Miniprotein binders against o13629. Designs and how they scored, part 27

Target 1, 363 residues: o13629
Amino acid sequence: MLEAVTNPKSSLATFSKQLNGLLQAKVVVCKSVNPYFNLALENYLYENSTAKHCLLLYTNSPSVIIGRNQNPWVEANVKLCRDNFVNIIRRKSGGGTVFHDFGNLNYSVLMNREEFSHTENASIMIQALRNLGVHARLNQRHDIVLAQSQRKISGSAYKISRNRCYHHGTMLLNSDLEGVREYLRSPSTGILSKGVSSTRSPVSNTKLLKAEFIKQVISCFLLHKSHSTTTKPLSKPRASSKRLYDIEPKSVITLEQNDLLGVPSILKAVNELQSWEWTFGQTPSFKQHLESTELSVSMDISVVHGRLEKVIFSTPNATLEHELSSIPWTGLCYESGFANTFLISGIHSKEAISILKWISDSI
Key: E = the ipSAE of ESMFold2; O = the ipSAE of OpenDDE; V2 = 0.75 times the mean of E and O plus 0.25 times the DockQ between their complexes.

## First folded at step 6 (miniprotein)

Design x05
Fold by ESMFold2-Fast, scan of step 6:
Structure x05 (fold): chain B 363 residues (1-363), chain A 99 residues (1-99)
Amino acid sequence: as target 1 above (363 residues)
Amino acid sequence: DPEEKAWELAEKAFELLRKGDFDEAVRMLQDAIQTARDIGDKEMQAVALSALGLAYEWLGDLQRAMDYLEQAIRVAEQTNDERLIELIKYALEWVKKEQ
């Protein structure tokens, strides 16, 4: 018994069997609250799942999740997030910025491209809500809103490739709605960005208990997929379809982060999502213009891959302009406080110090 | 020369901080601080402690950032470099600033 447990061959065979089961699973419930792992898992299932339909459910610790083509400095208060241990993460799907916390449940429906339907996926969520006494509907933007107040309780985004797609969204159960507003309010001014801007909507919590909502979503998902997944009636019965009507616990897999961190592609994805080069370095090129009437200076910044490419100062004092231009700006990370490093490490005129402080206060 | 080594280490650490290599910068700054303490270079010690404070702010550890900047101010006050004291105090207030 002991030798079988410690045998590397037996361990690898067990792991391979568990991984194969995951890739065939109808429902995956992830108990990790690590947003980097949860997004890496979602992408792993998108790339590797063999299931025709798969539902992934998870909750992230406090995080601002920006869309693939967004500018984090436009979408969020980056310094406030950093100072409060709120993760800023770039996902691989398009669309706008969202805030996740422990009062939110994320859902992701992974499917073959031909199965994609906002209406069908939303109907599963809406039925789960109805079973728990919450009346909701889909609006024209494909958000789920409370029927009476019209306040948004679930927003979603998608990623489509040649063969597979996923449709993922949030469900506001008991999130900190005041915190949402503060973290998503950027202090940055003068930015001209080619990035996609987020559309804000009035939101509300459903006040549902997470465990009860998860149970209902799983039940509705498995039952719904046992019936018609098309607008057209089934013209031909399938032998396999009858087996789906007898829902088995084996269709649902619950996992922890440690179960899969040994998978090389998942670890690689986690490391990429945690990197500055992914989150900030993939920001679309942008320019920023800043002016100070008090200091009689203007600053034009060009940012590429999250790093300063060009900085131009305009001031009536030519000596000061030359001094500021001699600072090695090129290649610096565009981060709140980058100018503070020059204040501490360099020797500058009183006028240049005032301008460096102004830059730190403005960015 | 230990003094020259400490200043080279600090200068390289600031370069790494500006380019986002925080883990390597923190290691180099810890070495610079210890070297500065060993040779009694209070100016170098204050500069390196300040850089470490800024690094922890960028890593999101606000309490550690403030602790290092406060240590840097106390050391800088022993140097009589009023410019350095002013700039570290500004950095501490900037770290505290809600944005």
Scores: ipSAE 0.376, ipTM 0.791, lowest interface PAE 3.5, mean pLDDT 83

Design x06
Fold by ESMFold2-Fast, scan of step 6:
Structure x06 (fold): chain B 363 residues (1-363), chain A 99 residues (1-99)
Amino acid sequence: as target 1 above (363 residues)
Amino acid sequence: DPEEKAWELAEKAFELLRKGDFDEAVRMLQDAIQTARDIGDKEMQALALAALGIAYERLGDLQRAMDYLEQAIRVAEQTNDERLIELIKYALEWVKKEQ
């Protein structure tokens, strides 16, 4: 660990106290823009927080975040994301795909399962918006929309386990809405997927300053959740004089990535979220059908855990069909260009080479 | 047999590349390139360089991918294997489209 380098005993004791404070915190503001770390932190707090209600706030660098049970090749332009250094990451909650960038604020409310409420959590966000002059409401799909335009400014999802849950969402402050549209438009055709499909909605930015919105959300959260602990007026004679923006130091913790990267379970979660096996390997099974009239060929692909299970070709040329079927397709990662490894490792007919190139250009 | 060893390393590297184990594939491809150079197998050297280019493309390092594919073409041109040259040129065109 980094703190152990300077003074092992003293640093470790200090780190332990800081970690205990984090697990008891009512509000955590994370300054890291690393989406892998932020999602790992969210999961860590979900599993380990002892607070009855905990609010996590963070911002991710440009990223496409797919839901737990989604197919990235259906939900996003995977190649465009890669070319523009936009991360594609599978989260642990269900629901649809979202785009995050520096103009977005993420919120996550972590709680015991029995305390889960879409409407309560949304009401906190709506009140914070109202206090800053933005009139918003919850629509029939449980999105937060601007009252006048009906345009979505916040979408959310949840993860529920036996004892714990979290409800998390986005808040569009000043995001690149054109970029959102392009990254979330898949070029893939012919895919029949068992995965959950996203429902797109017209979006808008609130145009609020991030620092002001964060301050207001924290105030509204602490005020709303304080109702769970009743205090007689006489036992807190100055409670009514407390300002809306006054935050007790122990209620709010601000942290950076370096503060927690030494925690083994967080590092493990970061490594898992960065892995191909998690992001692409956890894709629900799917099939794809592709046809080329020019080459007089069709191809049927079955994909399991992101890897080719079966590839079937149909063509009038029986020799060509046999040649293509002899290629060891099984076990390959399904990704743009997967056929290119066979272009350089084998000896193939002119017709087979044309088809391998067509596959690479189509996927 | 050093020649047999080079092909075994390259085929294992191609398998790892296809399965997404890019870091291990890169290491094995570097070994295959060196073995091919030591025995003067320019066809294997070109194939391993091209595979390394594809591995770097999968890792998102498009500049290194292009550099290795261009090296692979230069070596392949010394083999007089027109099919190999065309296949590597196609791979390079593929990577360039991603810029």
Scores: ipSAE 0.011, ipTM 0.561, lowest interface PAE 8.6, mean pLDDT 82

Design x07
Fold by ESMFold2-Fast, scan of step 6:
Structure x07 (fold): chain B 363 residues (1-363), chain A 99 residues (1-99)
Amino acid sequence: as target 1 above (363 residues)
Amino acid sequence: DPEEKAWELAEKAFELLRKGDFDEAVRMLQDAIQTARDIGDKEMQAVALLALGLAYERLGDLQRAMDYLEQAIRVAEQTNDERLIEFIKYALEWVKKEQ
């Protein structure tokens, strides 16, 4: 690490040279398939890139990515994802839920807020597609669709702050479109949510080879954005400090997770994205109504920040209703099997046990 | 030019660090830090404090390494040089993990 400061011309990669190169890069190709790292890297570049326009390209291992303001229990089969080791991750941009797998390429264009344009960013992708024989266009929803079939091949979303934004999307190259359907089919019933609902569109794969598409996207991006001015010019360096931090600007940087996992802000972002409090705790408030004719019970649940705020039972048996209402529901995480905790730790009537099992089966 | 002298002193200290003469480099970096403080060169102060912290790490003095890296962060935050700040933070966490 001392090498990064005292030997700037070393043939070995130095952290200082890598970090400076990354922040000035016009294109970043990330070889990590870790969705937590890739989303953390995207946010890091959003906050720290000095380039007027920066393109980030990456592929995630199988994952369900929900939008910033969505309810995962409405948008996905949470239990099926858990059972199959498919991560559910809340991104920082708005919009709908998507499934990522190895047949998908993610792109992200990070830019000044004044430069934001769905049309201009999409035109780069459309030109790359056209160069490879795929005819596509932008529809009224700002999705990229095949010109003939109108089937969606790329959906996108964005995040905007005071000075910076990113516009990111998917490109379906050869994804498992049948498997996607099952993970995005929620079994939950009776939910009334303030969360943003996903709009499902007919999709198709482009059938393009990933390496060829990456090469074309990079070429089109650099050509289109070659006239761009650097967003955050560095302070004028002194002659001697130039020798210490002298890195030749690179248009394209390729990196691995291990190159940057030690950067504190990236590690913090990875930890946040992996937390229950981020993925589930940031869920917009919702209510759920469940009813069992066989057990003659109804249940109304209010959930705030992913935790039970209020649980109300209605039964014709007043003693049973009081018993169920005496259970300490408030503050418990809303998740499959939350009622199972009470089956072991308390003495309950036969009727209450039947209802607790019904709740566990229903959620 | 006190500013030019500070950077010349830092370059000489870096040369000594490359040669493995850490004791002389430490002395020279301490002189560079004082000169940079006298002329208000925050970038030079942060770079010299970073180099001093890394030198103490190589000498096995992890407590002094951490102390100097924490000073480097505080000074670097006054320069608004995001790349330098992140590098110093990474170096500090790396040193912490070695104890």
Scores: ipSAE 0.000, ipTM 0.149, lowest interface PAE 21.5, mean pLDDT 77

Design x08
Fold by ESMFold2-Fast, scan of step 6:
Parts: C-alpha cells; structure tokens; sequence
Structure x08 (fold): chain B 363 residues (1-363), chain A 99 residues (1-99)
C-alpha cells in the first residue's frame, strides 16, 4: 500500500520509498475496478518496473476493450455500451476486442524483451487451473481453451518495445456470456475499415472463485519465475534459522486507486485513456457508404482520426445535393447524432432536414 | 468493494430491463438507492440513480431519464470520483441528443 498517497501530510521520503517498493514488486494485485486506472497502472509498471518479471492482477467494471489499431464502430455496439454504462476503451496493445466484467480476471506479465514467452506465461495459467481441477490447453492461436470442449476461457495480447514488453489476457471465471455477444455485435453497416478485425471463437466460464484462482496464479507465478523475476544475483542457501520474511523480500503488493493519487504520470495516462481523442480519435482511417431508398439519397463518408474528412451525397435533386454539400461537415466527430448539430443552424429545406435526421439515426 | 458491488448491481438491472422485467429492475434500483442513502454510500447512490435514469431512457421517458442522471451527477460530485462523474455526464449527453 502507498500510505503517503492517502495521507496528505506524509513525508516525501516515505512516498518515494513506497513507490520504489511497488516498482520492485514481483506481484501487484489491484483492487480498483476502474478500467482506466487499471490500464494506466499497467502502462506505468510496463515503463517503470525494475523487476525482471512482474505479474499484475485486476478486475474491470463492465467494459469493451478495443485493440490499439481497431475501429470501435466496427467492433462494438457503441450505443448499447453507452446505454448500459459499459465503457469503451482503447488499450495500448494490439489484437482484437474483448469484453470485461466482474466475472473476469485480468492478468498482465510485464518483462524484459529477452524474457518474452507466450508458452511460458500460458503454462503458468494452465497449471493454476489444473491445481483447481480445470483441465485446459493452449490452442494453435495461443488462446487457452478447455481440454474437453475446446471453448476459449482466456485470450491474450502483447505490447513489445525495444527493452520491455507485456503479455496480458483475460480469464473467464463467471462472466455474462450473453452480454459479451451483444456488446461486441456492431449494428453499423457499409463501413470499409483499414483497422484490425477481431476473430471470434466460442467461449466458456471456468466457474472458479476469483479469490481461489488469484491465490493459485500468484503461487504458480512465484514458483515458476521466482529465480528469474528478481535482479538479485545468485545467492547463498536460504534454509538456516531466519524467519521466512527475513529471507524473502516483500514481493506481493495490494493497492487501490487512491494509493497513486500523487503520481502525475498515472493521472495523465488515466485522462488520456478517458479522452475522445484517444479512444475514438486514434481509429484507423475508414469509409462508410449509406443509402436510403425512401429518401432517394446515398452518402459516402471518409473519416480520419475519428473526424469527418469528406462527405459526398448523391440524389436526383441537384439543388438538394448542393444544399447538403454546403453544410460544413469537415472536422465533426464521427458519432451517433453528429448530423443533429445542423438542425438548429437555419436549414429551411424540409428534404434536407429529413436527410439529416436519417443520417443521425443511421450512425 | 462497494464500487464493484454497485456497478454489478446496475449491470444486473440492465439485464432485467433487456428481458422486459421492468418492474423488478426499477424496484431493485430504488431499493439500492435507499440502502445507499441509509449507509451514507454516495458512490453506490450515484451509480444506482444513473442506472435508473438509463432504465427510463429505454422506456422512452427521456425527461425522467435526464432528471435521474442529473441527480446522479450531483451525488457523484460529492464523492470526488472524476471517473464516475464523467461516465454519468457522458450518459446524460447521449440522452439529451435523443430528445
């Protein structure tokens, strides 16, 4: 725990010491269910952890987490997420879209680039499952699946930089699988996207209790990587007269969101992840084609950095086409209802108003 | 964790609304609001109020939806939880656009 962060009059030296302890920790268990904070913490540990291997465990409130290079309007039902208080968040790793809820446990293994291993990290999770009576294996796509049913219980993704990397994933303990299906089903039509598409597979829950699984994962991680997770040189035998905690450094830290209020880079990362510019503005360029038979109109939209770059209309009425093309579309955020901004701007054509309402309803 | 429990409760209420069990969802949320008030849990109160607001949006009652979401924001402002405040404001913005 970072006591200095929660006590305004704590000394700067005490805060610095507690923060250094966190950066050296082998295991970090975060109690916050705030997905923005949890992802910001993951990135903070990725950039600053000095441990050779560090395991981060956390659970997010209901959220759709899209990959770094994905299009949220293709990958998710954005309006349904908004209506149900489900966050849409762009992570910093590549890969496909996932749904998190309270029945899911997230794990993240942060490590030096030279220590990267998909198979080794998966084997730790598989051993923890086996210890609790769940038989699982790694499939050809590097997902963890139940041995008997072949249904996916864990998917993962990676971020690799020059010196550091992380491998993170989900573990379905008791998630709402119907909700997973609904939130990840986009209603959008006519989109041609340059973004990475998600590959869907049948999923299942392990039905394990979260506290029991956390305990087993920590145990398996420390046993498997205990020798290689520290920068500690080869040392003398440990089995003489001292109490266990006198020999073992503090390696497991539990923390809450408020413990890190004093770390500016974490607050900055949280603000970035919450921003429209990050989540939607980092969307790869795309185009969309929409048609209305009833209104005898078609529309071609090009979108760059989540904002309208060009809008082209086609309709039999040349005057109406000119009127629609005169609307200042460029620079508007691509979002449900964007055309409604023009309903108040003094457009007097009944036909143009009908088309603006159709556009708002179609996106 | 009160935050985890409150958000899970809101999620379960929306599942009931999706299935058409409106009366049960509304009662559950109203009971949650009262429980939160009784124990002084403003975070739970704000979450339950916002869930009730979104429930009314789904029923087409946009005025009550906005009223409840505005109440939720006022309660959330007393918690100093910027994440919760922004989440509720985002929901209110979308409801206002539907009007």
Amino acid sequence: as target 1 above (363 residues)
Amino acid sequence: DPEEKALELAYKAFELLRKGDFDEAVRMLQDAIQTARDIGDKEMQAVALSALGLAYERLGDLQRAMDYLEQAIRVAEQTNDEWLIELIKYALEWVKKEQ
Scores: ipSAE 0.000, ipTM 0.252, lowest interface PAE 16.8, mean pLDDT 78

Design x09 (at its last look DockQ between E and O 0.82; V2 from the best seeds 0.57)
Fold by OpenDDE base, look of step 7:
Structure x09 (fold): chain B 363 residues (1-363), chain A 99 residues (1-99)
Amino acid sequence: as target 1 above (363 residues)
Amino acid sequence: DPEEKARELLEKAFELMRKGDFDEAVRMLQDAIQTARDIGDKEMQAVALSALGLAYERLGDLQRAMDYLEQAIRVAEQTNDERLIELIKYVLEWVKKEQ
């Protein structure tokens, strides 16, 4: 209940108290399905959380999340994502491209740099899975896989700074694994990219209920991190099942989508993540070779910061080659159908129009 | 010259589209369409409507994209430019394949 706080000073004090509570929280469960907000929140907690350990849990609407140094045109079908309102987002962490939907849970463990452990954070997730009857293990790539089938159920990535780090990952619960394949299959050919390529692995769902899995993850996280703070060698493991009830209620915060849109740094981060310059402009430089035997044409494209730097045509018709080369390609955003603007804006030969159509169908 | 102004607006809109600034391109194209309508230049109006359709396609609004491309065809059909009509029809078919 957002009480309509009529007094601006009391609203600021209440907001400040809520924000301080968030920054001290051991667990944050975000109910927003906005992937830009959730990634902005993750970065905000990474930069501002005063908790020794913070667990963020969230789910995104259908979205393709690419690694910091990946090429979206290699990692995904960018056109198909756009046409189906599937957001492509570049994260600030490394690693491979993943698809998120309502059947996936994202986790992020934020901690001090000195406490960073892939195995420790994975062990929490593996224990939560075990408590629900799912037998999983960590593989050599730090993916969580089903023990029997070796199919991937969780991918991970990390970011490490001087003082802080986070380890985040996916957990496949009931994701659309067939629909995922269409969005992650680039139609693009002839690309030579400097970007980091994704390694694809066979995936599976855990088939767990999200609410039950969240409860287990929170329980396992809080139990694991409570034992790390007690330097005293606890003697005999008394199985004191400290029920979830003995955890101070202030340690777990649930956020709604609207609770933090008033934070200027979160809004700035959302706007950055939505920007073309961040998503596509941060793409590592690449080249593409395209050829049409039918049209007797080849095209060499150099792309820098997601924009055409150089375009070279080769065709037996020198007049046509000159016509195509006279088009102001430099500075164009690399995207499907960019040549359609030239179909409308200019007077072209019949042959040039056929090639412009071919370009629009090939990129 | 209103004709020169309509052309300059359209050229600027295409430059904005090349830069990926589709929101500003939409504003510029709306002004170009109005200017072209005011001078009775149906060819420029059809081109500007087509470009507006493409700008909305880039923004992910396929319904507005198709609506403006269909409007562009209706305006272009009032011209004798068969080539322009053919090109706009092609772009509309291209956008329809994205659905």
Scores: ipSAE 0.339, ipTM 0.780, lowest interface PAE 1.4, mean pLDDT 87
Fold by ESMFold2, look of step 7:
Structure x09 (fold): chain B 363 residues (1-363), chain A 99 residues (1-99)
Amino acid sequence: as target 1 above (363 residues)
Amino acid sequence: DPEEKARELLEKAFELMRKGDFDEAVRMLQDAIQTARDIGDKEMQAVALSALGLAYERLGDLQRAMDYLEQAIRVAEQTNDERLIELIKYVLEWVKKEQ
């Protein structure tokens, strides 16, 4: 009989040892494709890791990832994503909207605040690419681009606090670059947003095998950080000698989501990241102006914390204007189809019904 | 009293839906539907079924959303409220739009 099954204390001791090993690891490779778990794990390591530098590697199932201060209704087709089971997730770092799928690798380097540098982490990624025959460079926007075509293969963002930071990004290996653009094309019009806008660049895949790229990234990372923490240069590897990654196998761990189901702070972070209040409620305040010449109406909406704060209608028909203004708009979640509930929950004039339908088709 | 109870449940469910509390709205709408059925109020039953369908659409369960909206139409067709029938059909087509 297996000791873990027949001895609860040995199972708890094994879990505690695994958790301590995780917090000391220099490299963590996570097999989960759950974007909520992976982002929660990143934040957990950011807050609790005792390693001076920690590299986290993961892949997400198809997801639209918006930056901390972005407006999802400007950056994406929210209803299309929901209807096709494409996650929309607000990350804790700044920057622009990206799409993740099984064809890209996410990397995150956790470090002390004073060590933050776009160029240091980019050089590690560029060396890993070069070792596999892909020639790339860092451009002025801090994107990694192919040297010949200048097409973007990696973008990054960061989160900085008092003592620690992480610099994370994506590496395009074999992503569906053409099939996903409809999710990133917002149908919304008339939004005046205080949120950060995405800057879109032409992209390309490296066409590298993920497992081979992961191995090179780990090797380059460990070698680079060994040099930065010591004054002695490492000797060149000899033929038949092991790579640095092979020398420090205990500093690299692989985990799955089930390994951490017992960590309450991770579960709490997953729940927060999944919440409407985080993804949509943290949207910077914005306004929207909509008008219909056919219906002789305009609508001005103020949105705060993802909810309608004020709605103003303008129409020559004063009776209709009063009717529309009497609808309880304030506090309503801003999302596609929000007017549909008013269509079925009350008695409205034919003119008001036409306007409610127009709102449902416009937002 | 059952009529007042059913109206109160439905009003509270719409309030929950406006707040974005769709899981709690689903639970309250299930009670509202049963109460409306018990008193034979087919218009209220159709409205509650429609709201349940919209709650499931907001939760991302399009199959349940369409199923409840179709059920709402069948119940509404047993009334003389042609406006309600057409509004529920509009909402169903809105949910069904290809993306």
Scores: ipSAE 0.629, ipTM 0.899, lowest interface PAE 1.4, mean pLDDT 85
Fold by ESMFold2-Fast, scan of step 6:
Structure x09 (fold): chain B 363 residues (1-363), chain A 99 residues (1-99)
Amino acid sequence: as target 1 above (363 residues)
Amino acid sequence: DPEEKARELLEKAFELMRKGDFDEAVRMLQDAIQTARDIGDKEMQAVALSALGLAYERLGDLQRAMDYLEQAIRVAEQTNDERLIELIKYVLEWVKKEQ
């Protein structure tokens, strides 16, 4: 308020110093639960961090996060998400779809490409779990599973470019596992997609307290990644937030969303992630076949970049078929209710009206 | 001709809605509604109000979407077009249901 506007030059100097500290930080703990901001921050650190290894920790409000090359209508219950204000968000890394909520902790290890190691990053998480009495291991799919039950507690994905990469994942502490099941179950039928399909795995919670797990992960990360040549684990875990901040106070940064919304590239990334053109428009090409026995009609839809490319109807009534084919389908966003504008903008037969209503109810 | 102007604005608005330009469609629809009111064309007014409701639905403003669709029904009921009344009622119920 008054402090924010008192001296713009002084505020900019402080902001610049805080930003430089962020880019050099070994560990960033983000207190924002905004998934758009958290993913934008991850990408910002990926592009701009100067640290050899950086750990980002965050928690998202309830969200379905789809992989870069996935089809949201195949991977998620889009209608259920919309009804319950659960956002569907496309991340920039590949891989499968995950559900995030307040009982999940997200981790991201950002590093130079030469430093990439899936198994080393997993070993840090597994060591943190063991220090808190949870016995876990890496399975053949590189998921972290509970040793006894084989149930998945952490899945991960990665993004690799010429110079930089990140390996990020989930840690189920106390998530709503019924929510995981329901939001990730698509009701859509007849879709043939070029997109990457998710593999569903049985999941479980670790039941660990978030604050305690964060302390352990930070401690294990700093011990493991402080020296590039050592793979030797600490003989005795000395994890304590007080000791950690006393010894490495400059290495760990805690931030809020408002600290960085003034950074133009972060705001731009947030806006992109919130856009229809990113989340739905980047969907790989797909086709859908729908049939109604009651209306004696079938519909074949081809979708490119989330927009209708081609719509073909088949019905015994040739006049009705020509009427439906005359509707300007090409270029419409593939979205629930896309047929509603044609109900009010044109004059249609009773049969065509019934089919347009069926399309609005089916998609 | 004001009737031709309203029709042209509606056609442009539907084109913008197909392209996803809902903010610009809203502006065209507001002009179409006013022109239709000025000439007393209640059928055109009801269609434009309905389209405005759909545009607000796409913009995420469900309260305004329902308000405009309800206005459209009241105007359509002043016409002899039972087809139009039925279609607007269907669209309103579609917007009201959980999606």
Scores: ipSAE 0.569, ipTM 0.876, lowest interface PAE 1.8, mean pLDDT 84
ESMFold2 (binder alone), look of step 7: mean pLDDT 87; pTM 0.876

